# VH-VL binders against S-adenosyl-L-methionine-dependent tRNA 4-demethylwyosine synthase (TYW1): the designs that were tried, part 24

Target 1, 149 residues: S-adenosyl-L-methionine-dependent tRNA 4-demethylwyosine synthase (TYW1), of Arabidopsis thaliana (Mouse-ear cress) (q8rxn5r50to198)
Amino acid sequence: GKIFFISQTGTAKALAQRLHELCASNDIAFDIVDPHSYEPEDLPKETLVLFIASTWDGGKPPKNGEFLVNWLGESAEDFRVGSLLLSDCKFAVFGVGSRAYGESYNAVAKELSSRMIGLGGLEMIPVGEGDVDDGELDRAFQDWCDGVI
Key: E = the ipSAE of ESMFold2; O = the ipSAE of ESMFold2 at other seeds; V2 = 0.75 times the mean of E and O plus 0.25 times the DockQ between their complexes.

## First folded at step 12 (VH-VL; framework fv_nivolumab)

Design r10f (from r9b with heavy chain D54E E99Q P101T, light chain N93D; at its last look DockQ between E and O 0.14; V2 from the best seeds 0.00; counts 0 for: pae E 8.6 > 2, placed apart)
Fold by ESMFold2 at other seeds, look of step 12:
Structure r10f (fold): chain C 149 residues (1-149), chain A 121 residues (1-121), chain B 107 residues (1-107)
Amino acid sequence: as target 1 above (149 residues)
Amino acid sequence: QVQLVESGGGVVQPGRSLRLDCKASGFTFSRYWMHWVRQAPGKGLEWVAVISYEGSKKYYADSVKGRFTISRDNSKNTLFLQMNSLRAEDTAVYYCAKQSTYKWFRGFDYWGQGTLVTVSS
Amino acid sequence: EIVLTQSPATLSLSPGERATLSCRASQSVSDYLAWYQQKPGQAPRLLIYDASNRATGIPARFSGSGSGTDFTLTISSLEPEDFAVYYCQQYDDWPLTFGQGTKVEIK
């Protein structure tokens, strides 16, 4: 399986590392992946994918994830791709955001989930919604992790 | 600011070769599919060739297949068109064109100024 | 290959008039059609993609419509800078192809 972190300030990366440790302690092997270097055309080959994604700058993905997120959006909007591209892929998404941004709150995580579903992916659990400003991020993340494991 | 600058055009005799270069700046060149489009004097536009952002996929118009080779060097932000066995009908302004999206074509949002290739004896 | 036929070849109009340009495809291209403007001595400029979406920075007087085989570019009120040649271009299948152009000229 693969754990993708999409991170501006390192928070999502740190959470991805924590998830990786939890999986390892349960004998579940994952690779932590920086999407900057990942080839999105390999995504249909993945059977289990976990995203830890932050939202930045007016609802935009951090730069390390920009190519992957936009590639998914373009694919999901194109009838030539087909709605079963990712039908063998299970996934889950945890978002790192701030309610201070209103409608942009966890926009990247919500977009990722929507696009993965639109391309045939099997969502394991609902999108986890973390808020860096409410003091509950760690608990929200732990609850989400418990659901994934 | 996105810029595409073609070079390498000129006057050549039929049967000869030329290489066109397109230098890109102002965007992440290595993430975009890149195209060549040509326009014969007084005529319309003709798509010539495309190369994927990683360089592994290439497609050509039937009129140039087997004679032209598209390539790229992402470390130098440069697109190339090697034109062999040139014919009079290859006379045109050649444009370097950027696809507006990362993968699936939805228009050419930026074009170079063009470079003129004249094939005449 | 997919052939695009534009009509009329030339459209003679005055500033302020409405221009309607047609593009007909030899087979369905769904919504995968773009429109470009080209002025003498310049590279083409993208106006419309996916049949009806304006490209960034294109004025609202330009609009596209149609799907399948019949497409229209409309300029609601011609400005002096709109007198140019217009090309449609399909991207439903390889090779990518352009129409032969419609020249919009001052009457």
Scores: ipSAE 0.126, ipTM 0.714, lowest interface PAE 4.9, mean pLDDT 90
Fold by ESMFold2, look of step 12:
Structure r10f (fold): chain C 149 residues (1-149), chain A 121 residues (1-121), chain B 107 residues (1-107)
Amino acid sequence: as target 1 above (149 residues)
Amino acid sequence: QVQLVESGGGVVQPGRSLRLDCKASGFTFSRYWMHWVRQAPGKGLEWVAVISYEGSKKYYADSVKGRFTISRDNSKNTLFLQMNSLRAEDTAVYYCAKQSTYKWFRGFDYWGQGTLVTVSS
Amino acid sequence: EIVLTQSPATLSLSPGERATLSCRASQSVSDYLAWYQQKPGQAPRLLIYDASNRATGIPARFSGSGSGTDFTLTISSLEPEDFAVYYCQQYDDWPLTFGQGTKVEIK
């Protein structure tokens, strides 16, 4: 399996590391992946993918994940890409956001979920919605982890 | 074994309508984009239409746009082509065709035997 | 609409000879091009996809090359069963289009 972190300030990366450790303690092997160094054309080969994604400036992905997120959006709308491209892939997404962004709250996580589903991916649980400003981020993350594990 | 069987061809007058069926078996029909391709007697191949696996995306050749409607019933493994306002130039053998994989389009690997539509006054 | 022009219209050759068929696109289609073989009274058969990849079960004597606007199908040594009509097809953009065909006939 792969755990992708899309992080600007390090919060999503730290949560990805916590998830990796939790999986390891349950004898579940995952690779933590910086999407900057990941080839998106390899995504159809993955059978299990977990995303920890923060939302940045204007609802945009942090730079390390921008290429992957854009690739998913373009693929979901490209007629040459079959709508079952990711049909063998199970996934889950946890978003790291702030309600101060209004309608852009966790926009990247919601877009990732929408695009993965549109390409045939199987969503394991609903998108986890973390808010860095409400003091409940750790609880939301733990609840999401319990659902994934 | 993959099989595609067209039916519904025949002789019709210009301006009339005809529906073609394509019954599929031997593969998971509901996961594939499906196409119609036609060939006028003694002529080359002409792509006609395509429909996405769930039926929400449809594209047509300019020569048939507005007159033909592609559709599918995944519960019956059947592809349809509704042909309205038929013209003499629609005379052709009509094939249904399957993409080689349900991922990226990589050619048509299976074709039906074709059904002849003749539009003649 | 992307127009594909095949040449020659007819290629008259003997068994054992090399056949070279051309397909030219009116604009770049990258490598999104397929080749088909069709014999009289039969449905087409896929030979090559993505310009150069042989489809499953296609003999090694068939090969494709090219990219962008200029594409070639080569049959390295013609067998009696290879005398047929050959079509190229692009899938870079809607509508999907075919060339008009090259007939390979016995001399």
Scores: ipSAE 0.012, ipTM 0.578, lowest interface PAE 8.6, mean pLDDT 88
ESMFold2 (binder alone), look of step 12: mean pLDDT 94; pTM 0.953

## First folded at step 14 (VH-VL; framework fv_nivolumab)

Design r11a (from r9b with heavy chain R106S; at its last look DockQ between E and O 0.83; V2 from the best seeds 0.00; counts 0 for: pae O 6.5 > 2)
Fold by ESMFold2, look of step 14:
Parts: sequence; structure tokens; C-alpha cells
Structure r11a (fold): chain C 149 residues (1-149), chain A 121 residues (1-121), chain B 107 residues (1-107)
Amino acid sequence: as target 1 above (149 residues)
Amino acid sequence: QVQLVESGGGVVQPGRSLRLDCKASGFTFSRYWMHWVRQAPGKGLEWVAVISYDGSKKYYADSVKGRFTISRDNSKNTLFLQMNSLRAEDTAVYYCAKESPYKWFSGFDYWGQGTLVTVSS
Amino acid sequence: EIVLTQSPATLSLSPGERATLSCRASQSVSDYLAWYQQKPGQAPRLLIYDASNRATGIPARFSGSGSGTDFTLTISSLEPEDFAVYYCQQYDNWPLTFGQGTKVEIK
């Protein structure tokens, strides 16, 4: 499986490392992937993908994930790609955001989920919604991890 | 069993409107881009319009742009075509068509039976 | 808009004969071309996708070839049920377009 972190300040990367350790403790092997170095056209080959994504100001993805997020959006809106591109892929998304952004709260995570579904991916559990401002991020993340495992 | 059933065709005068429905069953309708394709009597096939799986994108042939509106209701597994300002050249059998289930669009693997729209005075 | 020109307009053949249908695109469509069969009063049926792949349930006597601008549908030995109209369709460039059709009829 693959764990993608989309991080502006490293928070999503740290959570990805924590998830990787939790999976290893349960004898589940994952690769942690920086999407900056990942070729999006390999995504249809993946069978299990976990995203941990932060949202930047204005609902924008952090730079390291911008290409992958844009590729997913363009693919989902192109009839030539087909609705089953990712039909062999199970996925889950956890968002790192702030309710101070209002309607942009975890926008990147929600977009990722929507695009993965639109391309035929199977969402394992609802998008996890973490809030960096309420002191509950770690608990929300752990609850999401329990649902994924 | 995949099935697409069009309805709403009929005889109308030029300038009038019709709405076509296409009821889908036997597949997960909300996963697929859906199309309308028409065929004038004794003529070939003409692609008319497409709508994305969630309804967010719509594209039209130039011959119908501004007059026809494609839409869908995923909760009812139904595709629609609202046809306004109808002209004699819109006379055709209208088919709804489903994109193929392959990873790329590779043609239309299922078509409805078609519904005839006749525009004449 | 990509124009697909099919030839001939009509093929008059007998059962057991080989049918060769041509489709020419006004610009390259790579391999993004499908073939359909249509019988009177029926909807089209997908035969070939991506120029050369048979759709599910299509008999081996149907084959497609070509790329770029020149494409061929071959029916190796015509069966009585193969007498119909055949259309090519491109999906390389928007809008989607169909050829005008080739009618395969009993001589």
C-alpha cells in the first residue's frame, strides 16, 4: 500500500509517519510517499492508498501535492479517462485543516475524496476531518486510523 | 442486466419544447458519464451531449448548443435532455448511451432503445 | 471537428465472404476509434474499441486495425446476422464524431 502526505508545514508528514508505524505494529507494510516525486499515472496501478492532506490558505493544496491533486481533478473532468480508472484502488483520506477557514475547512481532503470516487476508487471510510486549532487533532487522527485498520 | 429506457418523444411543432428521460438500471449510474446520441430517419449517428458522473460538466454539439440542456438525477438513476426551440432538423431517434466500463473511454457499450422526436408543422 | 469518412458507402456481399470496411479521419486520432454495428430498428452495438480490441461478447470474425488516420474493420467470413450498417467513431478530440456509415448488404 502507499501513504501519501500532502503537507505545507510537515504536520501531514508527521501523521503519515505515525500511521506507518501503527500499520507496522499490526504487520501491515506501507510505503510513505511524497507526491512531489510520484508519477500520477502510476496511481491506477495502486490497490491501497491512504492520503493525509493539509489545506493551505484559500483551500489550496500544499506545493508538494499540487501536481497530483490537479492531475486528479483534470482526470475526473475528462470523459476520455473513464469512470473506472481507479476501480482496483481502495483509499481513505484524512484532512488536516482549521475551522477558522470556514467553507475551506479541509477542502483539499474533500476534493481528493471526490476525485478518487469520480475515477472509480473505493472509499473505505468517510473523510477524516482534523482541526489543528481545537486540540483534538491527534484523537481525530487516531479514530480515523482505527477505521482504516 | 444493464438497461437504458428513453421516454418523452413525440410530435411537436417547430419552436416548441420537449424533455426526454432515460431511466437506467443494472449498473451504478452515478459512476458513469452519460451521453445523448441521435439519428435522423435514414441517416447516421450524431453525438448530441454529455454529462459528467456528478453533473458538474456538460458538453454539447454545436448544432444544439444553447437550445438543449443535459442533466441527471443520480438519486433516481435518470438522465434528462431538455430540448427547447426545436427545429425540423432535430427530428431523430434519440438514444441515451453509457460510457464503456474500461479504464479509458472506449466507446458506448450500452444504448437505450431510442425515443422518436418528430418536429413538423 | 474531426470528420470520419467511411468507404465504401455500400458493400454488397454474400455470406461467407470477407468484408473490409474503411474509416479515414481528417486528422490523427491515434488509436482512439471504435466501431459499431446497427441493424434496422435497433440501437448500435459496440464491436471494436481502441482501434483493435474486441468488445465483450464480440465474435472473433470481427477484427479492427489501423492507427492515426486510416482504420479498417474486417469481418473474416460474413454470417447472415452480420448484414447491417457499420459506423466508426473517434474519441481523440472533442466533440465526439461518427462516420457516415457503411451498409453491408446481401448482393
Scores: ipSAE 0.062, ipTM 0.651, lowest interface PAE 6.2, mean pLDDT 88
Fold by ESMFold2 at other seeds, look of step 14:
Structure r11a (fold): chain C 149 residues (1-149), chain A 121 residues (1-121), chain B 107 residues (1-107)
Amino acid sequence: as target 1 above (149 residues)
Amino acid sequence: QVQLVESGGGVVQPGRSLRLDCKASGFTFSRYWMHWVRQAPGKGLEWVAVISYDGSKKYYADSVKGRFTISRDNSKNTLFLQMNSLRAEDTAVYYCAKESPYKWFSGFDYWGQGTLVTVSS
Amino acid sequence: EIVLTQSPATLSLSPGERATLSCRASQSVSDYLAWYQQKPGQAPRLLIYDASNRATGIPARFSGSGSGTDFTLTISSLEPEDFAVYYCQQYDNWPLTFGQGTKVEIK
């Protein structure tokens, strides 16, 4: 499987490292992936993908995930890309955001989930919604991890 | 079993309107982009229009743009083509077509039986 | 727009013979080309997608080849049910276009 972190300030990367350690302690092997170096055209070959994604100002993805997120959006809106592109792929998404953004709260995580579903991916659990401002990010993340495992 | 059934064809005078319906069954309609393709009597196939799975994107052939509107109702598994300002050259059998189930668009694997639209006075 | 030119317009053959149908694109379409069969009074039927892959349920006597601008549909040994009109279609660029058709008729 693969764990993608989409992070500007390092919070999502740190959470991805925690998830990787938790999976390893349960004998579940994953690779941690920086999407900046990942070829999105390889995504249809993946069978299990986990995203830990931050939302940046204006609802935009952090730079390291911009290409992958844009590729998913373009693919989901392109009639030449079939709705079963990711039909062999199970996935889950945890978002790192702030409720101060209102409707942009965890926008990147919600977009990822929507696009993966639109391309035929199987969502394992609902999008995890973390809030850096409420002091409960760690609990929300742990609850989400328990659901993934 | 995948089935597409067109209806609404008939004989109309130039300048009038018709609406075509395409009722879908046997597949998850809301996952697929849907198309209209037409064939004038004794002629070849001409692509007419496409609509995205959620209805947010629509594209038209130049010959019908501004006169035809494609739409869908995913709750009723139905595709529509509203045809306004009809012309004699719009006379054709109109097919709704389902994109193939492969991972990317690779042609139309199921077509309806077609409905004939005849535009004449 | 991309023009697809099919040749010959009509192919007159007997059952058991090999049919070779050509489709030429006005610019490269890579391998984004499909072939359809249409019998009188019926809707088209998908035969080949992505230039060379048979659609589900299509007999092995149908094969496609080519890439770029030149494509071929081959029917290795014609059966009585194969006498029909055949169309190629490109989906590389907007708008989607079809060839004008090749009629395969009994000699």
Scores: ipSAE 0.037, ipTM 0.638, lowest interface PAE 6.5, mean pLDDT 88
ESMFold2 (binder alone), look of step 14: mean pLDDT 93; pTM 0.946

Design r11b (from r10b with heavy chain V50L; at its last look DockQ between E and O 0.97; V2 from the best seeds 0.00; counts 0 for: pae E 3.9 > 2)
Fold by ESMFold2 at other seeds, look of step 15:
Structure r11b (fold): chain C 149 residues (1-149), chain A 121 residues (1-121), chain B 107 residues (1-107)
Amino acid sequence: as target 1 above (149 residues)
Amino acid sequence: QVQLVESGGGVVQPGRSLRLDCKASGFTFSRYWMHWVRQAPGKGLEWVALISYDGSKKYYADSVKGRFTISRDNSKNTLFLQMNSLRAEDTAVYYCAKRSPYKWFSGFDYWGQGTLVTVSS
Amino acid sequence: EIVLTQSPATLSLSPGERATLSCRASQSVSDYLAWYQQKPGQAPRLLIYDASNRATGIPARFSGSGSGTDFTLTISSLEPEDFAVYYCQQYDNWPLTFGQGTKVEIK
């Protein structure tokens, strides 16, 4: 499996490391992946993908994930890929956001989930919604992790 | 088994409208982008329109853009083509077509029997 | 728009002979090319996808080759049911286009 972190300030990366350690302690092997160095055309080969994604100012993805997120959006509009491209891929998404963003709260995580579903991906559990400002991020993340495993 | 059954063809005067239906069965219709392809009598094949799996995206050949509307009802496994302002050059057998189930589009593996639309005065 | 030009327009052969049909694209379409067979009064039937892969249920006498701009459909030994019109179709670029067809007819 692969754990992708989409992170501006390192919070999502740190959570991805915690998830990796939790999976390893349960004998579940994952690679942690920086999407900046990942070729999106390889995504159809993946069978199990976990995303930890933060939302940047204006609802934008952090730079390290921008190419992958844009690629997913473009692919969803491409008739050649359609809703079958990711049909062998199970996934889950946890978002790292702030309710101070209003309607942009966890926008990147919600977009990722929508695009993965639209390309045929099989969502394992609902998008996890973390809020860095409410003191409940760690509990939300742990609850999401429990649901994934 | 996969089946596509078109209906709604007929003879109409120029400027009139028709709606074509395509009833699908034997596959998960709501996961597939669907297409209309037509063939004028004695002529080759022309792609007409496509619609995304959820109906949110629609694309048309230039020859029909603004006159034809593709739509779908996933609860009824039905694809539609609303044809307005029909012209003589729209005379053709109209097929609904399903893409192959591979991850990338790899041609149309199933076609309906076709329904004839004749536009003449 | 990518134009597909098929040749010959008509191929007159006897059962048991080898048929070779050509499709040339106006621009590279990589391997994104399909072949269809169409008999009178019937819908097209997919024969070959991605230039060289036989669709399910297609007999081994049908084979496809080529890449880029030049593609070939070969029928190694014609059967009576193979006399039909054959179309190539590209799906590399918008809009989807078909060749004009090659009619394979009995001599």
Scores: ipSAE 0.357, ipTM 0.767, lowest interface PAE 3.0, mean pLDDT 90
Fold by ESMFold2, look of step 14:
Structure r11b (fold): chain C 149 residues (1-149), chain A 121 residues (1-121), chain B 107 residues (1-107)
Amino acid sequence: as target 1 above (149 residues)
Amino acid sequence: QVQLVESGGGVVQPGRSLRLDCKASGFTFSRYWMHWVRQAPGKGLEWVALISYDGSKKYYADSVKGRFTISRDNSKNTLFLQMNSLRAEDTAVYYCAKRSPYKWFSGFDYWGQGTLVTVSS
Amino acid sequence: EIVLTQSPATLSLSPGERATLSCRASQSVSDYLAWYQQKPGQAPRLLIYDASNRATGIPARFSGSGSGTDFTLTISSLEPEDFAVYYCQQYDNWPLTFGQGTKVEIK
């Protein structure tokens, strides 16, 4: 399996490391992946992916995830792709956002989920919605992790 | 097993409308982009239209653009082709077609048996 | 739009003979090309995808080759059920297009 972190300030990266440690303690092996160095054309080969994604600057993805997020959007517009590209892939997404952004709250996580579903992925649980400003981020993340495992 | 069954064909006068239905079974219809392909009598195959799995994107051959509308109802596993302003050159057998189940488009692995549309005065 | 030109228009052959059908594209389609068989009164059936891969359930006597602009469908030894019309189709570029067909008929 793979855990992708899409992070601007390091919060999503730290949560991805915490998820990796939790999976390891349950004998579930995952690789932690920086999407900046990941070839998106390999994504159809993955059978299990987890995303920890923050939203930044008007709903845009952090720089390290920009290429992957754009690739997913472009694939959804390609008639040759259809809804079967990711048909062998189970996934889950946890978003790191702030309700202060209004409509942009966890926009990247929601986009990832929408694109993965539209390309045929099987969503394991609903998008986890973390808020860095409400003091409940760690509990929301733990609840999401419990649902994934 | 995969089945596609077209219906709604018939004889109509030029300028009239007709709706074709395609009932699907044996696969998860709501995961598949679906297509219409036609074949004029004694002629080859012509791609007509496609629709995305959720109906949000629709594409048409230039020969039918503005006159035909593709749609779907995933709750009924049914694909539709609304054909307006019909012309003699629209006379053909109309097939609905399903793409192969591979991750990338690799041809149409299942076709209906077709429904004949004849446009004649 | 990409034009696919099939040749010959008609092949008159006997059972047991080898059939060679050609499809030429007006521009490169890489290997994004399929072959279909259509018998009278029936819908087309997918034979070959991505230029050379046999579809599920297609007998080994059918093979495809070529890339770019020139493609060939070969039937190594014709069976009675193989007398039909054959179409090529490209899916490299919009819109999807078919060749005009090659009829394989009994001599």
Scores: ipSAE 0.250, ipTM 0.727, lowest interface PAE 3.7, mean pLDDT 89
ESMFold2 (binder alone), look of step 14: mean pLDDT 92; pTM 0.935
ESMFold2 at other seeds, look of step 14: ipSAE 0.317; ipTM 0.752
ESMFold2, look of step 15: ipSAE 0.248; ipTM 0.731
ESMFold2 (binder alone), look of step 15: mean pLDDT 92; pTM 0.936

Design r11c (from r10b with light chain L96Y; at its last look DockQ between E and O 0.04; V2 from the best seeds 0.00; counts 0 for: pae E 14.8 > 2, placed apart)
Fold by ESMFold2, look of step 14:
Structure r11c (fold): chain C 149 residues (1-149), chain A 121 residues (1-121), chain B 107 residues (1-107)
Amino acid sequence: as target 1 above (149 residues)
Amino acid sequence: QVQLVESGGGVVQPGRSLRLDCKASGFTFSRYWMHWVRQAPGKGLEWVAVISYDGSKKYYADSVKGRFTISRDNSKNTLFLQMNSLRAEDTAVYYCAKRSPYKWFSGFDYWGQGTLVTVSS
Amino acid sequence: EIVLTQSPATLSLSPGERATLSCRASQSVSDYLAWYQQKPGQAPRLLIYDASNRATGIPARFSGSGSGTDFTLTISSLEPEDFAVYYCQQYDNWPYTFGQGTKVEIK
């Protein structure tokens, strides 16, 4: 499986590393992937994908994940792409955001989930919603991890 | 239509206090983080403070920390700025501002008309 | 905090001329940059968001470009109503900050 981190300040990356260690301790092999170095056209080959994605001011994805997020959006709206493109792929998304963004709170995580579902992906659990400002990020993340594993 | 109307400005002596109000209409006020931005006469814009949609989080520019308090009353669609220990450098037109409604957060698309605060001895 | 430096401080131009305004950030703000127009006695008006997108109702003669640290607002052919002060603003990192302004005035 693949764990994608979409991060600017390293918070989502650190959480991805923590998830990877938890998976390894449970005999579950995952690769941690910076989406900057990942070819999106390989995504239909994946059977299990976990996203840990930040949303920052303006509701935009961090730059390292921008191409992947845009590719998913364009694919979901392209009539040449079947709505079952990712039908063999199970996924889960944990969002790292701040309520400072208002209506954009965890917008990237919610968009990822919507696009993965639109392309036929199987959502394992509801989008995890973390807030860097409320002091509960680690608890929210651990609860989400427990649901994934 | 979206409207933001500031009030409460005036002339005060240094060390005194004022409260500014911003009455909002034409949008769901309780869903938006709200901001104060000020402009000294003949000078540029300075962001002052922000408050979360439910009032649980507040952030301030260093120039006003400890002296100004932002607050809101969602039942009355009203944003407040309590300004204590006023200084001459606080002299400015004060605007309340709302972020754009676009899917991605982008800029301040609506501003009030501003209310002038003059701090002079 | 992120400092935005606008240049020039003043542009003296005639109607019909092209105006080019610069905004430089002290660190990368990606494309999280807005431009505002302000006329005397009025509140600022949002022109451009996310570096290059025109806000609703903004004429096509206004365009924005740039990413990272260097941004440009261009007014392709100045109209009489375009003589005003222009501000850039970043929203990449807290606190939000504004440039000091560029005044576009009649030559």
Scores: ipSAE 0.005, ipTM 0.508, lowest interface PAE 14.8, mean pLDDT 85
Fold by ESMFold2 at other seeds, look of step 14:
Structure r11c (fold): chain C 149 residues (1-149), chain A 121 residues (1-121), chain B 107 residues (1-107)
Amino acid sequence: as target 1 above (149 residues)
Amino acid sequence: QVQLVESGGGVVQPGRSLRLDCKASGFTFSRYWMHWVRQAPGKGLEWVAVISYDGSKKYYADSVKGRFTISRDNSKNTLFLQMNSLRAEDTAVYYCAKRSPYKWFSGFDYWGQGTLVTVSS
Amino acid sequence: EIVLTQSPATLSLSPGERATLSCRASQSVSDYLAWYQQKPGQAPRLLIYDASNRATGIPARFSGSGSGTDFTLTISSLEPEDFAVYYCQQYDNWPYTFGQGTKVEIK
């Protein structure tokens, strides 16, 4: 499996490292992946992927994940690709956001989930919604991790 | 070094069949959608067909739909074009082409040398 | 299907001159447009992808611009090796289509 972090300031990366450690403690092997160096066209070959994604200003993905997020969006809405591209891929998404962004709260995580589903991906659990501003991020993340494992 | 080498062209009579092969090397063939493009002598380029990386999706130009079949064998890094019920207007140089690496659908950054198919009585 | 119309059909120019080639699409193709150079007996060579990005190894004198329906290839100062036929190609929708070509020939 693969754990992708989409991070501007390092928060999502740190959570991905924590998830990786938690998985390893439960004898579940994952690779932590910076999507900037990942070829999105390999995604149909993955059977299990986990995303930890922050939402940046304006509801946009951090730069390290921009290509992957855009690729998913283009693929999911392109009739040439088809809606079953990722039918063998199970996934889960945890979002790192702020309710101060209003309608953009965890927009990247929600977009990732929507696009993965649109390409036939099998969502393991609902999108985890973390808020960096309310003091509940750690609890939200732990609850989400418990659901994944 | 990306390389695409077409073969199987020749002279055939109308109504007959030919199969074209394209042998690929220098890239991970199984990650790319592959295309056939043709060019009639003295004429412009015409896109013919495409096949997805795993063969699950195939699309054809209207001029060849129902007569041509694109296929691939990823274990042999080979792309195929089965051309049935050939007509004089199918006379062309046939190229296989690889898309650019950043998107599923992009321009073709590598082309083979082409193989000539002549359909004539 | 999307029709691409290139103009002019022929450009007769001398080395050192600027060449400007146009491609018009029958409907918007966003920026999903490529330009190719082709010399007799050779396969096409990709010059520009996504309307404005130069492909690997393409000299800076080649540039592309435009979006939607109107696209331009510019060769800022023609070299002897630039006299060839140029094609535009859209990859926004199936079937992919090419323009009919613009021949750039020596005056």
Scores: ipSAE 0.006, ipTM 0.539, lowest interface PAE 10.7, mean pLDDT 86
ESMFold2 (binder alone), look of step 14: mean pLDDT 92; pTM 0.927

